# VHH binders against TBC1 domain family member whacked (wkd), part 5

Target 1, 363 residues: TBC1 domain family member whacked (wkd), of Drosophila melanogaster (Fruit fly) (q9vgl8)
Amino acid sequence: MATAPRSLDTISLCSTVSSCPDRNGFYGGFQRTDKPKEPLSKAQIIAREKKWLYMIDNWSIYMSKNYKKIRDRCRKGIPKSVRPKAWFYLSGAYLLKKKNPNVYNELLEKPGNPTTIEEIKKDKHRQFPFHEMFLDEQKVGQIELFNVLKAYSIYNPKVGFCQAQAPIAAFLLMHLPAEDAFWVFVSVCDVYLQDYFIPGLEVIQNDAGILEGLLKKTCPPVYRHLQKHKVEPLLYMTDWFLCAMTRTLPWETLLRVWDCFLAEGIRVIFKVALVIIGASLSRHKVRKTCTGLCETLAVLRSPEEHIVEEEFIINNMMRLNLRVEDFQIEHTRQKARRAKQKAQQEAESSGSGNGHRRNMPTL

## First folded at step 4 (VHH; framework vhh_7nfr_2)

Design s51 (from n7 with E31D)
Fold by ESMFold2-Fast, scan of step 4:
Structure s51 (fold): chain B 363 residues (1-363), chain A 122 residues (1-122)
Amino acid sequence: as target 1 above (363 residues)
Amino acid sequence: QVQLQESGGGLVQPGGSLRLSCAASGFTFSDYWMSWVRQAPGEGREWVSSISGSGGSTYYADSVKGRFTIARDNVKNTLYLLMDSLKSDDTAVYYCAKDTYSEYFLGDFDYWGQGTQVTVSS
């Protein structure tokens, strides 16, 4: 069965789009309708806010001597009022901005690579079109999105622009002023998702193998189903990883995942992926309906609503009991595997040595 | 209005080579990732390879890496699969497929061709 890929653009075509923005600025909701969570009491919110502000005021001490407390508080969810400042500190963007006080504006004054600029212009109008910041090209959000992506393409020319970066930059701009969003974005692209956006997308190919190995450990029946039907991880995980779930999860879940992601890194994205895969395909009745590649991909791209709810994702992510060592083992295995595959491919390739390139036009 | 038409299949000996073509129309070909997906007799579909709109990035299934090369001609709106060192296990109907998304590879296919039969003789 064919199901359209789940994205903000796909959801935005829905006939239920409202004329009024919701509390988060979206017309018609964000990707999927969030089931309302019972709000914390005013006293609980204030207490968590005070704890976060104290941690931020003493950030270097917590970072060096008590990172576990930062991690634990991120897992509980950062209060909405302090989240922008917390993300700015968690990402290390506060240090990047302090070290580079005028760099963002200097980058905006540069013309940039013409080809890259045209790619950004073509893509920017597709990000969150039903958010009040991004409704049309004259809205401040669209201008800020262009500016952040342009500045980054000049700041890191090795990467330039990858279309997957646009949802991340737009998401950050919904939380942070443009310059602060830029420095968080730099950290996300250069540290958290290091080398993910380089042409060829080699890192995501390695990480697909890591995900598969972790799935074999955490949910063997689902792993066997994917192997039986030859469902390659790149066919379902690429959007999840390249966009850090920004095109995948409902708003409240996405915020909770990013609270954890900025504290614990890419391991959080792996854990969320494992929960989505495991929960979507764990039941034999569901696997029986997934008779092949297309049916299995349809399920993975449109998980049941309860699977992407914030408490379900966070609680099941924590229940996986994966250690840092488990990721290191899989990383080592996949690096060795890909090195062997590359060596074999090079040994088997034809002896053309004059620089002829079949995959790229001469112009 | 989107149309994908494969050609170039046939009977080939083990160790032989074939070049498959897919003529595309009805969309801006250069904007979309294009893929080859195959289906062996009695089996489900198996993804083979994908290529970015510009042709600058390519993905391959482990089973074909080093033997197959995916390529495209954006002037002719044509996708290619160059198959070397063919094995009996490569026997399948090969389908050309268009990705739903233009910005990057999603691995989600909205349009498929009719397929072209590749048979690797014993």
Scores: ipSAE 0.483, ipTM 0.816, lowest interface PAE 3.1, mean pLDDT 84

Design s52 (from n7 with S30D E31D)
Fold by ESMFold2-Fast, scan of step 4:
Structure s52 (fold): chain B 363 residues (1-363), chain A 122 residues (1-122)
Amino acid sequence: as target 1 above (363 residues)
Amino acid sequence: QVQLQESGGGLVQPGGSLRLSCAASGFTFDDYWMSWVRQAPGEGREWVSSISGSGGSTYYADSVKGRFTIARDNVKNTLYLLMDSLKSDDTAVYYCAKDTYSEYFLGDFDYWGQGTQVTVSS
């Protein structure tokens, strides 16, 4: 049969809630883990920490002359103790904060758009409900989440608020003080997920097409299965991309993916998606049970646990034979497709002729 | 409790137009993404279009882009599909579907209507 359904959302039953948080602050939910971490020796951890602190102290030099070293260290996983500072530097938030002293506090003093504020209030309590920062509406995390989302809606009124932004902001607040989290959030929304949250959600539709083209290249049997059953990428990849996997992956995997995402950008989200899709549907036995749209979506929304394990995701993402050029080719194809669709729509809209009234050619 | 009831299907000639409606009840309609999904004779289900709770975002399958328009009336708790330039390939039972929680489009349909038949034939 198909892989048994499992929840990848943040919601869980009260009977599964622990009396004490895990090492990451989770009392329950799918992102709680009681499994031991990787068996890195204390010496290895210290060595990696020293390398990261040295890189951060010499950040401009590494960014300009040795970015490969930054990338490679992100792929190995950033040590827990330096991860917040590393994310702050990787995202460029350190420059944003330096150039904009007191701006965050000034934005918080503004009233904002009343409709946007009400939408933020409605959604903030729904993020990471089993995490110690967000257990109830009076927790400091809920207040900080409201503040970050309010500040951003005023900072970028073209976007305002999109519900997908809430889990990203909440995730960042678990790692960074509110003002630092705000500037990382600004970078994520304005640079990494550029234009994703603009009303109409046009960019995600384009990126769904890019994902489909990349899947055709990397896993043709799975691509053919999805085409046969008319399973459009928007039906399974929208949450993965708009939330940068924050609602999808187990906690340790999510941290490793974000280490890579902040170094290499949206290409990491594409590669993670390709691994999930490929691994979930690569076996003929599984495809045989996926006789249509609904069965296939059930598999993609509830991948087997081993597929979303951190080393599986990272190792298989790196094994994908995809170059920067492959993404550029698909991006160009999608731009051409969108331009053609727009031209056809405009031509049809401006049409006024009655073909039956045309004069006959004289040749 | 949650109920979705489609109407507006029928027989139409190629190139014609139809307007499908879906009356929703038993939930806070404007909080949820709503979708149209169709099933042609002897085929599996095919997603057609989706619309956000506010109506501010819409998605379309490639096969219907430029021909179909999804819309909603949150005062009347009604979902619409406006179908123009109908083709024989559009012949199917059209289902109204409710997505799970409405934060963004998940494509995770937790409730379905009973369907309305659309036949495109001369």
Scores: ipSAE 0.391, ipTM 0.772, lowest interface PAE 3.7, mean pLDDT 86

Design s53 (from n7 with W33Y)
Fold by ESMFold2-Fast, scan of step 4:
Structure s53 (fold): chain B 363 residues (1-363), chain A 122 residues (1-122)
Amino acid sequence: as target 1 above (363 residues)
Amino acid sequence: QVQLQESGGGLVQPGGSLRLSCAASGFTFSEYYMSWVRQAPGEGREWVSSISGSGGSTYYADSVKGRFTIARDNVKNTLYLLMDSLKSDDTAVYYCAKDTYSEYFLGDFDYWGQGTQVTVSS
């Protein structure tokens, strides 16, 4: 089974060249005139397809003895024709479906939680409203989206439904039949984005701190700008992480990022975020115009087109000088920080007098 | 026409408590994330807290977590900030802000109130 654990403890050691931008804001590769990469020939596409089909036919062997080959091929981009099957295998959904052959249909027959069902009904109509599959309430895509989200809310009642899940489910349905999409979605929510959608979003708050620590290492001038203007990571990274970039990146870039995400897990989302932040705010002229919180957020919410291009994102992600140790250090620091804050909060909330919550407006 | 009007600010001693309110009109209040943002004298704006349209999800800046509580009343179209254990560093003008986005907290504020002054001093 392909595993991409949320935990940073299993990240393999990988060293890359520093991606910290120069004083004018360009990463090393953009300081010179590079020729655009030539489009793949039909022969090259066929060769890559053949290699992917061979890996899938021998999946258990590659997973156990040669995962590096799977990872490297994902980084090159999965051919469009084999991508759905590759994602189905990369996520481990093929095993989940095999072990649970009738479960999806059984979940659809259940009524579910009435409140959750109403939330899903409201949100499904808002996902990709201009996409062919979702344009009309009677379109198959709208029905399938409702079904996947309903089934998952029953499958994992502790999560139920979170609005950020809808664009992920819709994205998967653009690539996979409903039942297959459901099992990939289960893996994404329960493994890749483990505990992200639990009410209170505590895990995303911890990961916001990890992102800040990694940014301090990879792009100190941008880190200092965000600290100076008190730009909290939750204000710009929450959408990126909870939706696994599905609302952030243009289509071709999103596909390339998900090829990597399904192989390497949440680390990919961190690296993409670092590239977007660094490229958007690395130029002194841009930071000079960002006089505060709102101006800085406007830049981060609407990154320039060239920053979100597929080759720019993938190449700069690969150039990040981040080792497994860097992620582990930040993870440990943030766990300690959050535990200390929680202990302080619990101690303070145990007090009496002027701090009691009986003064709440709705009590 | 979207309107946001804050109230409840004032002078309070360190360790004291205040309750801020924001009356909202001109949009479907229950569908949007609402936030509190503050600006201390001589400082830039600092995000404080946000709440989902349903009230089911709340977020807090590390500096206020455990001391402040954000709440909303979707029948009355009112946003609240309950501030406990106030510190001198909490002195600021507090703004009610509407997020442009209804599905989750984006941090993109399209409308702001006029602000209410909170002063924490002895």
Scores: ipSAE 0.205, ipTM 0.677, lowest interface PAE 6.0, mean pLDDT 82

Design s59 (from n7 with S50A)
Fold by ESMFold2-Fast, scan of step 4:
Structure s59 (fold): chain B 363 residues (1-363), chain A 122 residues (1-122)
Amino acid sequence: as target 1 above (363 residues)
Amino acid sequence: QVQLQESGGGLVQPGGSLRLSCAASGFTFSEYWMSWVRQAPGEGREWVSAISGSGGSTYYADSVKGRFTIARDNVKNTLYLLMDSLKSDDTAVYYCAKDTYSEYFLGDFDYWGQGTQVTVSS
């Protein structure tokens, strides 16, 4: 899959720019679409909008007594007109903002950590370079992106800034006013992607192991292929998970995935990953052409267009025979595995392997 | 122009240690994730380890975890792989590789060194 370009040469080589934006504000890039979306009838759109507005007006009742209906409506796709408000409620950001009415502005007034601020300034120009909000450093989107990332780095100093956060913040700013986007961003980083962005990036290593275990259950031939060619999950899943697919999926697919992600959490990102891996490598003919690491990664990083289309992803994600218990089992298994590896590493570091094999250490 | 050059390979007995170096030039070394990737005789490439631009984050393949340490010197523009408790299965050509992204480990490499041979045998 195409990702955001990092240099001017890469930008010019990977994307054609137009003088006019598409329906979603893109002048170019892999997320631009010139093909019309298959229309739902006006009556269907209006009916779905009315149902969503009613649910939002009665949100606490639906959350406490009928969450299944919220989930099911997210899976169908949230209507474009109500999506920003729905995401604000789904994430719990509406409660965070209500509890903290002036906190965002107070955080912006603080100077922050100078090193962190400099890192944010360097990174903000790399996000969605062909979108109307981010085309130029003077654009309001670039200013608001800086503000959201600065505010969060002060709000959660244990994290500060991780570069993977920038695409997420930029994506949210395409849908929400800056303060609302900030509170959704806080929820995403602190709840949905809990501990992902802490320096050291240790959680993603554990989740790589969970993904492998789930793949062994859902796609055994693909799992065996990856093991045979020693294809470590960190080589293909890191970008997918740290950025919550924002740099991976076509725009319409990304919106549908985030509708589900905000309702069901990180399990959605695992399911999308499993669909991409499975659909890309399930055919024996394709695996036969993937003779090693580099060939396999090329396939996983550039999935065929039909695999990342919205209905394909959503339908196949829903067809996966995975329950909450399957994730809990893999999480427990990976914690045990990592604890064992840590214990072995500590034992080996306290008693030099060379000393034990060549000469017994004095101590 | 980006250049990566490995050194420090050689013949070593099982249980021995080696330190590989990679001299980097032509880019802002301290900003990019760097990796070691190896290729055993008759096998495909296997990723070994990665380190963030600052050196604050490191990743290891399960096969080398606890035995290898990746490190960098951003003043000298040099990447290191410190290999302890070497096994016959570690016999391979070791390549230094630059990640395409500076922000996090993507595992997509745009530049590679020429490789340095490590042989672990009696």
Scores: ipSAE 0.442, ipTM 0.801, lowest interface PAE 3.5, mean pLDDT 86

Design s6 (from n7 with F105W)
Fold by ESMFold2-Fast, scan of step 4:
Structure s6 (fold): chain B 363 residues (1-363), chain A 122 residues (1-122)
Amino acid sequence: as target 1 above (363 residues)
Amino acid sequence: QVQLQESGGGLVQPGGSLRLSCAASGFTFSEYWMSWVRQAPGEGREWVSSISGSGGSTYYADSVKGRFTIARDNVKNTLYLLMDSLKSDDTAVYYCAKDTYSEYWLGDFDYWGQGTQVTVSS
């Protein structure tokens, strides 16, 4: 899309003579309106539902000739009643299920890798323990969660199971019947978060470098703070990226972010991360209390409630002055950095060179 | 009671090697991410390396990548840091740290050892 991106000027330290900080010290548009966002009327909700159902009924045409309309509607938020079906189509799961009839049931009948199955059993009951579906091991949600994770570990044995997958699968099961949730989950793991869950977690290390470079562009004072205190991105962004924000954001915000994520891919997760980092550390008073690594991580792990509010995240994500080219530049820089590191290690000993795989964030 | 106890620090010349150990008790060691964090004289804490519960995933700070290796022995409940090509800038107290959550790595260190001093000097 050719819509001009906006910068994070509202959380940077740059101010104009016309700019006034809000009561929290932010400059620009973070809290400059006195009117809270009102819920949509029933008529507006019905109108949006009807538009989504029409779009889904004509999905191939919209995907090929009018993807901008899909993206724009996702950014406005998908109506709750059509969200499951919309996510099923956005992810491409509808095609995966159609091409693989009965495959989910066949995977469930297989025993799987015993070690992987034991890891899933240990982890599955830790997800959303106070949600109705997951209250105990005998609830349908716990059984379905085990089934989805088991089926995926057999479907993609290169990955098997990674603990970060469990909250994603559980989140999807709260919206979709098990088989549909499975195919959305396959798409998320294999396409959106491609290679993230391979043992070693090497891809996320490249993406940490990309995030750092983007932060230098979008919020230089915060970037300088993190560099001064040697706060590595892996220590705060790994959870956000591997779980696609499912453990980080409050429910309504998470739904809005996933509406965008399924339309625009991993770039949405980068943008949300940049908003959280920038907003959490933009105020000098906050940075002054963050005297080192642990204090800074505590702030990033527990952002203030207003920062993770849905309209704050969505509006500031859209205001980011980032183009596709900015992501490509950072990917190229990280690829060059890791190639130089590999060359240096090769010079120091023979045979050092494994595990330096690189990938761009997928759309 | 969670307990972490480091050992293996000492004085070493530039270019030398050291192996740090951390003996862990009071929790299911194999289920938690473990980390090494260092603090140089007059400076704040700096993260060095982390390892997943199974040992399948390892992360390193750029300053130590290619020189240090983090490892664990889940049978002995012991975390290791193998330090090669030591530089004067590596001089610090090295702390063993346990993450708060057992599900995955969150960078929230709930328990720390007392630290072991590493001094790189000629």
Scores: ipSAE 0.405, ipTM 0.779, lowest interface PAE 4.1, mean pLDDT 82

Design s60 (from n7 with S50Y)
Fold by ESMFold2-Fast, scan of step 4:
Structure s60 (fold): chain B 363 residues (1-363), chain A 122 residues (1-122)
Amino acid sequence: as target 1 above (363 residues)
Amino acid sequence: QVQLQESGGGLVQPGGSLRLSCAASGFTFSEYWMSWVRQAPGEGREWVSYISGSGGSTYYADSVKGRFTIARDNVKNTLYLLMDSLKSDDTAVYYCAKDTYSEYFLGDFDYWGQGTQVTVSS
C-alpha cells in the first residue's frame, strides 16, 4: 500500500549512479538531467494548494459546471503535495474504486492466465531499475508493479498484458498506493488509451496516420522531409503514445504533461509529439544533416534538452493552432484512407478504423 | 557477439513470392523486437516491418501492408519475411535489424545483417 518514494532529501552532483536517491527517489536522475527552475514562492504554492483542495472537496460541481477551471489549473501545473489526489480524481479512479470494493484484492487472489503472467514477470524487472522502489525483486515497488499488472490482465482479459503498460503502472506507483494506482491505471488503459493495448496494436497504427496529417497542417516543411526520407511515424511515435510519454520526458516535464493528459486526454499526447517533431526538425540546417531514415530517427529519439524542458513543451503545446475539429477531420481522413487501402489489398477484417468516440473527462 | 545473417533473396517475376530468413545469434532473440529494412538502388533506407519478441505484435509500412508478412521462430532464432504479390518497386537489398531495446521497438538499430538482394523483373 505504501508505494510513495521513501527518501526526501538528497544531492547528486555527478553522472555516476549515486548511493543516495534524489528527492523523487531516483539514483542517478530520471531519463534526463533536470535543470534547476526558479521556484514559485511559498505563498503562491500554498494558494494553489488551497484552490486544488477546495476543488477536490467540490469535485462533482466542478466536473459538471466548471470543467474549464479544472483544465486551466492543470495547464498551470498541479502542486506536488496534491498531485496524487488530483490524479486520482481527474482520472475518475475514485468512482471506479468506490463502485468496486475489494475487487483489486479479489483479482490478486486469482491465478490469471499462465502465459500472460510469465510475460509480466519478464517485464516487471525492466521498469525504472535505478528508482529506490524498484532496485531489486525484494523491494515493495517490484511486488506492487507485478500485482497491478497481474490484476489488470485479469480485469481486462481482452488486453491481457502489453509491455508498454509496465512503465505507466510503475510511474503511477511512484505517486499512489497500489490499489489507487491500479484504478488510475484501469482508467488510463480503458478510457484515455482506449483499445491501444489490444493484441495487434491496430489503434496506434491509425493514430500514426492522424499524427502525420496533423503534422502536415502544423509544420509542412517537416512533414515533407519525413515523406521524402520515408520516415514512418510508427518508428518514432509508438513509444511516446503507448507509454504516454513516461519513457520519453524528463521528470518535471512528464508531471506537467500528465496533469494536462488526465484533464484533456490523448489530444495532449498528440500535441506534445507535434512540438517535439516540429522543434527537432524545423531548422533547415538540421534537416540537411538528416540525409535519411537513421539520421532522422536519431534526432527524434534524442531531442535537444531545451525542447523537452517543462515550460517549452507546455507553452508550445498550448500555442499549437489546433482545434478539436482538426482532430475530428484527421480521424475521418484516416478512417477513409484505411478503408481504401483495405479495398485495394482485397481483404482484411480490420477496415472499420477507430471511429468510436473515446469517453474522456473533457466533454 | 551479435550476428544477423539474411538469406532467401533472388530474382522473381512481378506477382511472384519470396521468403526471406534471418538467422540470429549472440543475444536472447525472443526478447527483442526485430525489423526488416530495405534499400533500393539510389534510394535511402526504407523501413518495411517489425515484430515483437513474442511475435504477438506486428507492424507494416503502408507500401507492403497486405502483401508482406513478418514472422519469427524463437526456437530456431530465425526471423522471416514472407513476400507475396511482388512489384518492381520492391527491388532492394533487404536487411534484418535488431532494435537496441528489448521491451519496445524504438527504431534504434544496433545491429544489421549484411543484406540479401531481391530483384523483381521480367
Scores: ipSAE 0.276, ipTM 0.712, lowest interface PAE 4.7, mean pLDDT 83

Design s7 (from n7 with L106T)
Fold by ESMFold2-Fast, scan of step 4:
Structure s7 (fold): chain B 363 residues (1-363), chain A 122 residues (1-122)
Amino acid sequence: as target 1 above (363 residues)
Amino acid sequence: QVQLQESGGGLVQPGGSLRLSCAASGFTFSEYWMSWVRQAPGEGREWVSSISGSGGSTYYADSVKGRFTIARDNVKNTLYLLMDSLKSDDTAVYYCAKDTYSEYFTGDFDYWGQGTQVTVSS
């Protein structure tokens, strides 16, 4: 069976359903955890909780003077009891909510764009079908999911609605009351995944190129394999990035990745992607079975269970020798590549033959 | 059931142009991302281009940018690939493919056509 299917919409291989939900509310699917990971001692949990609550009470000081402490604590994993409040603060949603009193309720009273509302209604039923919150139309979660997505489509009409936003909003609602989830969602869409969801989905094309460049640096044999078989990053990374891993990772791993994501931003999603790609294709025996595009994509869409295990992902993400400058270098290279392609197209159009073609009637 | 049928392939001279078509049926065509994927003799499949359900968004492989244009006619349920400045390296069987999701491109193809042969040779 598939241990980590690419997305929740591909649940046919992970359709095992129980009569009782697990501790996280799942009746089935790849995110169900019947044997929870061995916890820290009660004393260690309490100590970490106290440290997080103190840090939140002094948030402005930590953000301005001791961000390293916030980052390090996120990398260790935020205690489950304080995670919702921590995410609310990490995302800056607490400031957004404070600056916009009653705005969420005002947005809900507006009718919205009729076409966008129909799109939201159509797609909401595909999210987390085996989670107690979303099993039934009468469940609060289904209503809250619609409300958050509707409110956001009115708040940011430049975006409206993108299907990839639904699993993000649903994921946040599993942790936060609707209004708080909305403001974290606003921050995620407008800041962390800036311009990702604008119609056209052009930003993800640039980031696919950045991921390819980073892979060349971090795992050259895997990079060469993907180039040999012409496996474009858009074919496997689009769902990972647009949904911020919410359709990709097992529940405990997803929580740990989001702890880091809210502290360090999109670089975390790149690092997780590099770990999944590298670990899945680093073994020569595996690459030998991947004779082409389809076989390689099958491996990337269904990584082995140990690869998406929380400690494996987090530890290997932290072991990647990537600095902020490495991301900046790749971004600059992608800009230069696009500029060069544009210049070549313009140069090719300067000839007399090209001029004749340009004067042809438009049909 | 989903059916995808390509046409428009053939022999063309280097520097020439060709238009491929894919007739789609069995699903709400206008809601799904559609793609062209090619396979050259003795090589694996290579993704060429994708287009959103509305036609408002298009993606291209670097090897075809500026030379190929993907288009669709949602009234006729037909996908097109307009190929210009053809090169010998464009010689391949071209497949029409349907993405698994309706709203955004995932690169996960659940249905493929039978393919149409394009040969660029003098």
Scores: ipSAE 0.390, ipTM 0.778, lowest interface PAE 4.0, mean pLDDT 85

Design s8 (from n7 with F105S L106F)
Fold by ESMFold2-Fast, scan of step 4:
Structure s8 (fold): chain B 363 residues (1-363), chain A 122 residues (1-122)
Amino acid sequence: as target 1 above (363 residues)
Amino acid sequence: QVQLQESGGGLVQPGGSLRLSCAASGFTFSEYWMSWVRQAPGEGREWVSSISGSGGSTYYADSVKGRFTIARDNVKNTLYLLMDSLKSDDTAVYYCAKDTYSEYSFGDFDYWGQGTQVTVSS
């Protein structure tokens, strides 16, 4: 093995390596693109760039009075040349950096928690192993990745470091200078994925239930299949949500999804998950081959190429017709369900007889 | 080669307790998520619980939450499942499973033990 072990999905898609990088800096892996994306005409690209630059120059007005235009333009895809600046503004990182002009450098000079620093050092070399920026420990990207994760662990000691943060930080560093990437990363962790990375990972457990409720509404036959075979969402959606799809989607699709994610938040990740689940298991013949837990997980972890293609994901995400209220309803229902479930399980586990082992953990 | 060997199964009465163990070898145990998965007679496999490499994160299926505790000893390379308030519905073969590479994710099972039978019956 030339690199650290990775998931079966990643290994199966990364069987070949090229001597030359693709246009996005990938020497291999499932995010390498050998077929070039058909570009818009030069005139169309310039027109979209001008619209984005004008919007950024008038950002406060668009955010307060014309957010729909920001959202619609993100769904259409942000032009490559303006994407870093657009993400910096969409995330609110431009305000965070302006209010804290020397904070990033000050954080880097602090020693940090020794245990957390060692955890970061062990994990940083595992991100995007086929990308030119992260190929080995000598590359500037790995140094910058360490710096961003160290700075954040000191900035938010309640979180410290969670391994799922590393792919997100690495992804942002592919688009932004280190300090700018840091402030976008702060926004992603503290706002978009609020409380996701707190030790215990409790928020994702709640969101698994919300995903089930939304799936019951959007694709009942698939929901019934997952219930029949006792396929818990945590087994397939945890990586998708904690890493904001950075380890899941082909590169061009990932960029389009993040354009939407920074405008619309975590609901985009739910919608993408619903599209992947629904499209992967919608056909009766596919469900028939999924005789149990392991067969179903294999399908969900390795979706067919056409399902994760950028236009398919974006168009089907928009077609779901899920309103903000639908998410609020599922959130409320899931909180009530978890509260009742917790009360029932605690009542069952307490006072049902003299179980000596219950009072004396063997750890 | 990766090897996982379960023990501690047996016959127990409803309301009783059992402690399952899984001895692991052939990999750096402390770096991987470990899971318990069960298969009841006539049913498919059902995930029970998972624990992160450090032991800092634990997850449970709704059916066992509050009754089962997953634990690990990284010095002894051993995974445990502490089962309290056992019900007839807990009757199954219990498998120890190693997850693939990532400590923050689970459910991608690359290696399995041979299983240990748990029977809850009077």
Scores: ipSAE 0.555, ipTM 0.845, lowest interface PAE 2.6, mean pLDDT 86

